# Designs tried in a protein design chat: VH-VL binders against Phosphoglycolate phosphatase. Part 4

Target 1, 238 residues: Phosphoglycolate phosphatase, of Staphylothermus marinus (a3dnn7)
Amino acid sequence: MIRLAAFDIDGTLTINRSSTVLCLEAIDALRKLEKNGVIVVLVSSNALPVVVGLKKYIGLSGPAIGETGALIYYGEEEIVATTKYSAKQAYLDVLEKYNEYVYGSWQNMFRLHDYALKIRKQYLSKDNEIYSLIKEYVENKYPYIKVGYSGYAIHLTPKDTGKGKALKQIMEKHGIRREETMGVGDSIMDWEFIKETKIKVAVANADPELRRKADIVTTKPSGYGVVEIVEKILDKPP

## First folded at step 18 (VH-VL; from e8 with light chain S93E)

Design f5
Fold by ESMFold2, fold request of step 19:
Structure f5 (fold): chain C 238 residues (1-238), chain A 119 residues (1-119), chain B 107 residues (1-107)
Amino acid sequence: as target 1 above (238 residues)
Amino acid sequence: QVQLVESGGGLVQPGGSLRLSCAASGFTFSDYYMNWVRQAPGKGLEWVSEISFSGSFTYYADSVKGRFTISRDNSKNTLYLQMNSLRAEDTAVYYCAREYWNSYAFDYWGQGTLVTVSS
Amino acid sequence: DIELTQPPSVSVAPGQTARISCSGDALDKYYAYWYQQKPGQAPVLVIYEDSERPSGIPERFSGSNSGNTATLTISGTQAEDEADYYCQSADDEGTYVFGGGTKLTVL
C-alpha cells in the first residue's frame, strides 16, 4: 500500500519538459491520490513560495519541498530548514565574476539557501562548459556549496542538503516506511529523492539515465505519464 | 570538526554479549543516518547495521539479524550496538560511520573498536 | 544478497595509472562508492556517486561506472597511494555491500 507519493514539478506535472504549463489531467490525478488518503509531496528546486502556492491551489495536504531540499513546508507555523548554510555569497560572487555568461533566476529574491543561475541565450550551445567552469570555481572557493545543472538552470546548493535528505525527513516525521512510497520524476537530478522510495517511476520522456534506473517507465510523457501511474496505483488496491 | 569515537570493545566468550558505543561530535547528529561496519582481522569491510535519524527505522545485515540491535540517543549524540549471542565470526574491528544524507556514502569513520570472541 | 567483485591486487609503477575494477549487478541502478584504507587506519572516502571527489582528495583520483562495472582510476600514482581499496554500493532492500577489496602495490 502506497501511503506517500512524491512528484517533481517541472517536466513531470507539466505538459512536457520544455513548458511550465501544467497538465490538468495530472493535477486531477494528484487530487485523486489526495482523496484516497495518499500523502502527496511536491519535490522541487523552485523557491518555497512557488511550491507551497502550487500545492495549496491543487488542494494537497502533504508537505512541500523547495530549494532543492533545503526547505520543507509542513504548515504555516512549521517551515524547517535542512541546512545551516546558504549559497547566497557564492551566488553573488558568481554573478560578479561570470555576469557575461549567466544571470540570476527571478526566484532568488524568495530564496534562503539554494540559488539558481540561468545561462544567457547566446551561450546555450556551450552550457556544459559554462556549468563546469562555475562548478570548479565555486566548489574550490566555497567548500560547503555544491553546483548542479538541471538543463537551463545551474543551482548552487549547500552540500549538507538535498531532495533525498528532505524526503527522508518527511518519511521519518510521518512514520512512513520506504515500502509505502512512490517517487516520480523526469530528470537524473530527481534520482536523489526517487532512490529513497519503493516504487521508482520515470516518465516516458525522462532522461535516459533516470529511465534506466527506474522500476517503472511510463508509456506517456510528463503529466500524461503521471496520470498513467496514478491510475495503475489506484487500480491495484491492497 | 567531525569526530566519531567508538568504545566498548573487548574479549568475550562465544554466546556472550557486548555493547558498543560511538560518541559523535562536530555535526548535528540527529540529521544523519548512522551505520556500523566491521572488518575481521585480515579481511574486508562488511556492513553491519543502519539506523534512521530518530531511530524509528533500523536495518541489519543477514549475518547479524536477530542477534544485534542498533540504537541511538540523540540527546547524548551517541550511537549504540548491542551484540548478543556472539560467535567467533563476529570477531572484528567495529567502525561507526556517518552516512552522507543525499547518497549512500560513508563520509566519516571512527577509528574502530576491537571485539574478540574467543574461549 | 548482492555481490561486488574486485581483483585481489593491482600493481603499478610510480607515476603510472592504476585502475581498480568493481563488478556487480547493483551498479546498473546504484552508484559506486570507493574507500582507501591504509594499514591500521579507518577507511577514507575517495569517490562517491561513481565519479564525484570529496574535498581534500587529490585530483589524480577519479571514477567511472559503465553498466555493471565501476572503475577507480589513480593517475600519476604515488607511493602514498599504496593501500587497500574497497568499492561499495546499495540494493533495493536498503542494505549495503562492499567489494572484497583490492591491494594496490606501488613498486
Scores: ipSAE 0.362, ipTM 0.780, lowest interface PAE 4.8, mean pLDDT 92
Fold by OpenDDE, fold request of step 19:
Structure f5 (fold): chain C 238 residues (1-238), chain A 119 residues (1-119), chain B 107 residues (1-107)
Amino acid sequence: as target 1 above (238 residues)
Amino acid sequence: QVQLVESGGGLVQPGGSLRLSCAASGFTFSDYYMNWVRQAPGKGLEWVSEISFSGSFTYYADSVKGRFTISRDNSKNTLYLQMNSLRAEDTAVYYCAREYWNSYAFDYWGQGTLVTVSS
Amino acid sequence: DIELTQPPSVSVAPGQTARISCSGDALDKYYAYWYQQKPGQAPVLVIYEDSERPSGIPERFSGSNSGNTATLTISGTQAEDEADYYCQSADDEGTYVFGGGTKLTVL
């Protein structure tokens, strides 16, 4: 039986991967999971206030993961950092050196550990080259920082944390075994936490690599895929 | 700074029991999954068992399932492996290994303790 | 049971590039990890998640994974690199699997 389900936000709970608009049917599906006793966990690289705000207003009561796993929200008085490091200085260095190609996310003023960079529109066609350039620079200068790119933003993240680590801590806290979990995402970066779950799900329009790795690929994209998998799980509980 | 020190190895007869210990230092022990990996003389590495942060969840290789029990005492920064119904094929150097964050890598290993099962 | 296959031995001249392969179905889904083990010593992690290098590991060590085959590459191989090398991966059940190991000889 599934007792915990973790979901990415961007591209997973939205109407598609190019929109930030939530799929309302997906939100309803998540609420249905909670009503059936499943702990729902939102997982995101966004700043924690963004994730917690979303969780609050859509009516979910489960834990939330922000800053690519660096922070876990259990409640108003229980926020846990999963790392002792910060990528702030690395972020500032990148801005100083590569501001022609990238700019800082507005959310960085609310970030503590993980920092995000956006590629300027005129250079999006060279996003992989820019990513490689920044990755080499940062990881050479800061051995405790890893650089990732999901197509949405470049993230500078401490090496001692991640979405997978954060989810494992949540599972431990709630006494949920790996065999009792499901993970859903759209990006290869979501594999960090999805690989820690029993039922590994990729939405229909997910990255090809994630779809290849997943146990289940939904027939519907993004939030509509979430609806599909939730209905399936509730209809035939494993 | 990170250090893992195994102990408890020795000679035991088939069917016997042995308890291994691993003393950890230089890091917050309770923040890491811990593992036992063994290596028979002149052979390769074999994963034996894994234990979660608080010890709530344990996993075992099929070769030792039902005979070995992994446990931990976070207040003592110590990992244990209770080995029962020992067989000759259990003869090996047993390593304590820390699991790296957000991965399935073993980033730190002890120097190992030798277990010999023989008549 | 999942299995990883390595060549039993690889030889390379000093300064040349050594390549050690690791093949198995698990590598289609999960990352490869590599360990160096010298005689009488514990294994040392040299590559994690296919291509990531831990701090303190020389830059001449690199890794890649394509399909069901991972490769450890040592460029400019030195005498001190002579050792046994093990690849490692995982499966859906949380089981860890090691390859049989490769003895690297520096001629």
Scores: ipSAE 0.882, ipTM 0.936, lowest interface PAE 0.6, mean pLDDT 95

## First folded at step 20 (VH-VL; from g1 with heavy chain Y100W W101Y)

Design g8
Fold by ESMFold2, fold request of step 25:
Structure g8 (fold): chain C 238 residues (1-238), chain A 119 residues (1-119), chain B 107 residues (1-107)
Amino acid sequence: as target 1 above (238 residues)
Amino acid sequence: QVQLVESGGGLVQPGGSLRLSCAASGFTFDDYYMNWVRQAPGKGLEWVSEISFSGSFTYYADSVKGRFTISRDNSKNTLYLQMNSLRAEDTAVYYCAREWYNSYAFDYWGQGTLVTVSS
Amino acid sequence: DIELTQPPSVSVAPGQTARISCSGDALDKYYAYWYQQKPGQAPVLVIYEDSERPSGIPERFSGSNSGNTATLTISGTQAEDEADYYCQSADDEGTYVFGGGTKLTVL
């Protein structure tokens, strides 16, 4: 029986990968999981207040993971960092050196460990080249920092943490084994947490590499894929 | 081959109603947002309405809100537009358009059906 | 809704470059899309996401978006390019807006 289900937000619970509009059917599906005693964990690269606000207003009681795994919210008096390092120095360096190509995410003023860069609109056609350039620069100069890109933003994250480490800490705290878990996402960056789960799910419009690694690829995209998989795991409780 | 075939157009009196249909084939209908776009004779294109994959979300241009209802039946691969309280300014060719979900593009269009609102 | 402004007409000689502009505040945040419509026919997508060309669209069609203005460029314009051209984008509410259209005449 699945006791914990972990979901990415952007591109997974939204109507598609290019919008922040929530798929309300997906939200209803998450509430059905909650009602059935499944711990629902939102796993995101967003700043923690964004993730926690969302989970609270849609009615989820489980923990939340923000800043690409660097922060776990268990409750208002229990917020846990999974790393001692911060990417802030590397982020400021990249802003100075690569200001022609990137700018900082508005969320960075609310971040402690993981920092995000947006590629300027006029350079999006060269996004992989810009990502590779920044990755090489940062990882050579700041050996404790890793650079990732999911198509939403370039994230600078301490190497000793990630979505997977954060999810494993939640699982240990709640006494939940891997065989009791499901992970759902749309980006290759989500593999870090999905690989730690038993049932590994990619939505239909996920990155090709994630779809190749997943156990299940839904037939519907983004939030509608979430509805599909939630219905499958709740469909035959006897 | 993607095909979109509109039907149900015709002459109707002001204040009347019509229901348009769009039969889809050659693709997985349930995977796409669908749209209605209209064009008054001799005029430009005007977006009318959009519906999500499952039909759970609908969006309307201000000019038609409260009068038009978009719907879909995924079991029949058919998109609908219920048009009530029709006005002379609703006279147009109505196109069914498929939306590519990652780009907001209307990548396939039907040939349209003419709606004429006059006495 | 927001507005996308296009010139009502553009004329070019065969073989020359045609440029059709589309201006609006939405174009700072959202991509531009371009459609060609020949008389009596449905529109055809010719440029998406500012500058990308669908399969089957001639290489002489290109697009750009800078300074809240999108531009459709047709190099080496041919008689068959004579058509109405519409730009399209989204508004801040995520709905769709078309420009008023530009009649391209190749003389």
Scores: ipSAE 0.006, ipTM 0.422, lowest interface PAE 16.1, mean pLDDT 89
Fold by OpenDDE, look of step 20:
Structure g8 (fold): chain C 238 residues (1-238), chain A 119 residues (1-119), chain B 107 residues (1-107)
Amino acid sequence: as target 1 above (238 residues)
Amino acid sequence: QVQLVESGGGLVQPGGSLRLSCAASGFTFDDYYMNWVRQAPGKGLEWVSEISFSGSFTYYADSVKGRFTISRDNSKNTLYLQMNSLRAEDTAVYYCAREWYNSYAFDYWGQGTLVTVSS
Amino acid sequence: DIELTQPPSVSVAPGQTARISCSGDALDKYYAYWYQQKPGQAPVLVIYEDSERPSGIPERFSGSNSGNTATLTISGTQAEDEADYYCQSADDEGTYVFGGGTKLTVL
């Protein structure tokens, strides 16, 4: 039986991967999971205040993961850092060197460990090239930083943390075994935590690589896929 | 610097028991999953067991399940492997290995301790 | 049980490119990891997540994965690269699987 379900936010709980608008049906589905005793975990690379704010306003009581796993919110006055490092200096260096191609996310003002860069609109067609360029630069200069790209932003993240680690810590805190978990996402970056779960789910419009790796690929995209998989789990508990 | 030092290996008769230890230093021990990997003489590597951060969850290869018990004492930065009902095929160098964050890689290994099961 | 298959041995002349393959169904889902082991020593991680190189590992080491086959490539192979190389992955049960190992000889 599934006791914990982890969900990415951007592109997963939204109406599609190009929108930040929540799929209301997906939110209802998550609420149903909680009503059925499943711990719902929101997983995101966003700043923790954004994730926690969302969690609270949509009526979820489970833990939240922010900054690509660097921070975990367990509840009121309970925030845990999963890293001892910060990518702030790396971020500043990237801005200094590659400001032609990228700019800092507004959320960086509220970030402690993981920092996000966005690709300028005129260079979006070369996003993979720009990502590769930044990745090479940062990872060569900063051995303790890893660079990822979600399709939304380039993330500079300490190597000693991640979505997977954060989820594993949550699982251990609640005494939930791997075989009792489900992970849902849309990006290959989500594989980091999805691979740590028993039921590995990619939404229909997920990255091809994630869809290839997943145990289940939903027929509906993004939030509608979440509705689909939640209904499936509730109707036929594993 | 990260260091893992195994101990407790030796000669034991079939059906006997042995307890291995791995002393960890140079990193925050309870921040990592820890593993035992063994290598029979002249053979390849075989994963044996894994333990979670606090020791709440343990995993075993089928070949040792029910006979071996992995544990850890985070206050002592020490990993253990209790081996019972030892068999000749358990003869191997046993390595303590740290799991890389967010991956299934072993980024640091000890030098290993030899366990010989023979009559 | 899932298995990873490696060639038992590969030979290469100094300065040439060595390629070691690792095949198995697990690699279709999970990343490949590579270890170098020299005689009497513990294994050393040289590639993780198919193609990522740990700090301190020479750039001549690279990895790739296509389908269910991972490949360790050593460009400009040096005498010091002579060793046993093991691929490794995981399964859905959370267990680790190693290949049988490949002995790389530098002629």
Scores: ipSAE 0.910, ipTM 0.952, lowest interface PAE 0.5, mean pLDDT 96
Fold by ESMFold2, fold request of step 25:
Structure g8 (fold): chain C 238 residues (1-238), chain A 119 residues (1-119), chain B 107 residues (1-107)
Amino acid sequence: as target 1 above (238 residues)
Amino acid sequence: QVQLVESGGGLVQPGGSLRLSCAASGFTFDDYYMNWVRQAPGKGLEWVSEISFSGSFTYYADSVKGRFTISRDNSKNTLYLQMNSLRAEDTAVYYCAREWYNSYAFDYWGQGTLVTVSS
Amino acid sequence: DIELTQPPSVSVAPGQTARISCSGDALDKYYAYWYQQKPGQAPVLVIYEDSERPSGIPERFSGSNSGNTATLTISGTQAEDEADYYCQSADDEGTYVFGGGTKLTVL
């Protein structure tokens, strides 16, 4: 039996991978999981207030993971950092040195550990070159910081944390075994938490590499794929 | 500096028991899954057991299930392996290894402690 | 069941490129990890997640994973690289496995 289901937000709960508009059918599916006693965990690289706000207004009681795993929200008086390091110094350094190519995400003013950079529109055709330059610079100068790129933003994240660590800590706190879990995402960046779950799900429009690694690839994209997999999970009798 | 120091190895008869310890320092011990990996003389590496952050979950290789028990005491930064019903095939150097939680890598290893099972 | 197959030995001349293979069905889904073990010493992680190099590992070490085969590559091989090399991976059931090891000889 599934006792915990973890979902990425952007590209997974949205109508597609290019929009932040939520798929309302997916939100209804999450509410069905909640009503059936499944702990629903949102797992995101967004700032924690974005993730927590979303979970609360959807009506989910489970914990939330923000800042690429660096922060876990369990409740009003229980926000847990999974790292003692912050990428803030590295972020400010990169912002100054590479200002021509990148700018900071608006969410960074609400972050503590993980910081995001956006590649300016005129340089998007060279995004991998810019990512590689920043990765080499940061990882050589700041040994505790890793640099990732999902095609949306360049993230500077402490090496001693991640979505997988955060999910495993939640599972331990709630006494939930891997065999009782499902993970759903759209990006290879989500493999970090999905690999820690028993039922590994990629939505139809997920990165090819994630689709190859998943146990189940839905037939429908993004939020519509979430509806599909939730219906399968709730429809299965003992 | 990250440091893992194993102890408790030695000579034991078949059917006997030993308890291994691994003292950890230089990192936040309870932030990591911990592992035991062994290496028989002249042979390759074999994963033995894994334990979760608080010890709530434990996992074992088939070759040791029911005979070995992994545990940890986070207040003492110490990992343990209780080995019962020992067999000659359990003769090995036993390593304490830290699992990097971002990945399935064992990023730091102790020096190992030798267990010899012989009559 | 996950199985990782490595050649038992590889020989290279100093300055040449060594390639050590690791084959197994799980490597299509799971990453490969590589460890160097010198005589009388504990293993040292040299490559993680197929191709990533930990801090402090020389640039001459690199890794790849194509299909069911991972490869550790050492370019400009030096005498100090003479060691046993093990690949490692995981499966869906929480089992970890190591390959049988490859003895690299630098002649």
Scores: ipSAE 0.331, ipTM 0.762, lowest interface PAE 5.1, mean pLDDT 92
Fold by OpenDDE, look of step 21:
Structure g8 (fold): chain C 238 residues (1-238), chain A 119 residues (1-119), chain B 107 residues (1-107)
Amino acid sequence: as target 1 above (238 residues)
Amino acid sequence: QVQLVESGGGLVQPGGSLRLSCAASGFTFDDYYMNWVRQAPGKGLEWVSEISFSGSFTYYADSVKGRFTISRDNSKNTLYLQMNSLRAEDTAVYYCAREWYNSYAFDYWGQGTLVTVSS
Amino acid sequence: DIELTQPPSVSVAPGQTARISCSGDALDKYYAYWYQQKPGQAPVLVIYEDSERPSGIPERFSGSNSGNTATLTISGTQAEDEADYYCQSADDEGTYVFGGGTKLTVL
């Protein structure tokens, strides 16, 4: 029944939410899922090269979503932008005004539309306040930009794109209906694409709000939760 | 600026048919899910139908399933609603509404076209 | 079928805070959206995703969602805010549901 499964990367395919180390068991699970005919889609706010690189080395053949949905890689050197706008100027303004609290991600050198900011270590305890401050500033000055916070980075994203839009475009391209899909994530920001799927999954250590919204909350955290849900799905043949 | 302009409304007898159109301008039409929402006189809003970017997927309220067909022509920037087997309870102002990205919000609405089903 | 319940009417004096509630099980899972509709006009989106305000909407409009209840708050209510207000949400099947609407009267 499930023909497409979308997975967040950071905090979802990793060993935990504080590490960037991939859960190898989760990687094997994704490979197994694809071998069983499910299109596996990696969804991330990371720069597209990071997502595509990861996809290739994992051994997945499905589409990849980067820059918070702004870019889709369909393979065979095909990249589609889901927006015509860029948050670059907004990003530069934020750096100029709030460099005391935040700094730019190195990935921004490889970003076209969505730009990421990191909160400095000494201010991590006030991350929500800093996020709110930046959000208010940016969204007031740039009506076409939305500001999100994944817990890992603050993202400045054009409003006319997102993880949900990107996934819906992929679904339509492949002729896959909502009813045939699963979405897995750890952050409330993942709800944007997860809500577009039939089976909505949050890993055990996901944001409380995402866990409340999800149809399924895994018993294991992050990548181990992914293993759990993949096994469950594969036990019910499509 | 974004504009949605409905047309095709009018008086029709029960059991009759009517085709509504919504002309879109000021934005990339095929970049949005589009919807029909109706409002009976003096009543609340009721979602009627949704169509995906290219029209590959369509969704309907139970009240209109099997009778209404939503479609779109992206080359003409036009949304359609074919209404068959019309009933008195279908009497309403019909709005075309754009669905905002990544949400279930209708961020732009037309001014609506009135459909009256009466003997 | 999912349903959203709103009070049929709310009254407030100018300058006071108006609160309109919207209750339904769907709101525990899906975001609430709010629309303002004045007589003879199309609805206007005033709040999306529980608490986000579209550009052009006055700051006096705000939204919140707790449990299965969403609330539209209008601080410093003005005469021009008199209108019908509808909450809206969605379900897993891609269908949409509106509340019955609330008539806000500014006394």
Scores: ipSAE 0.906, ipTM 0.949, lowest interface PAE 0.5, mean pLDDT 96

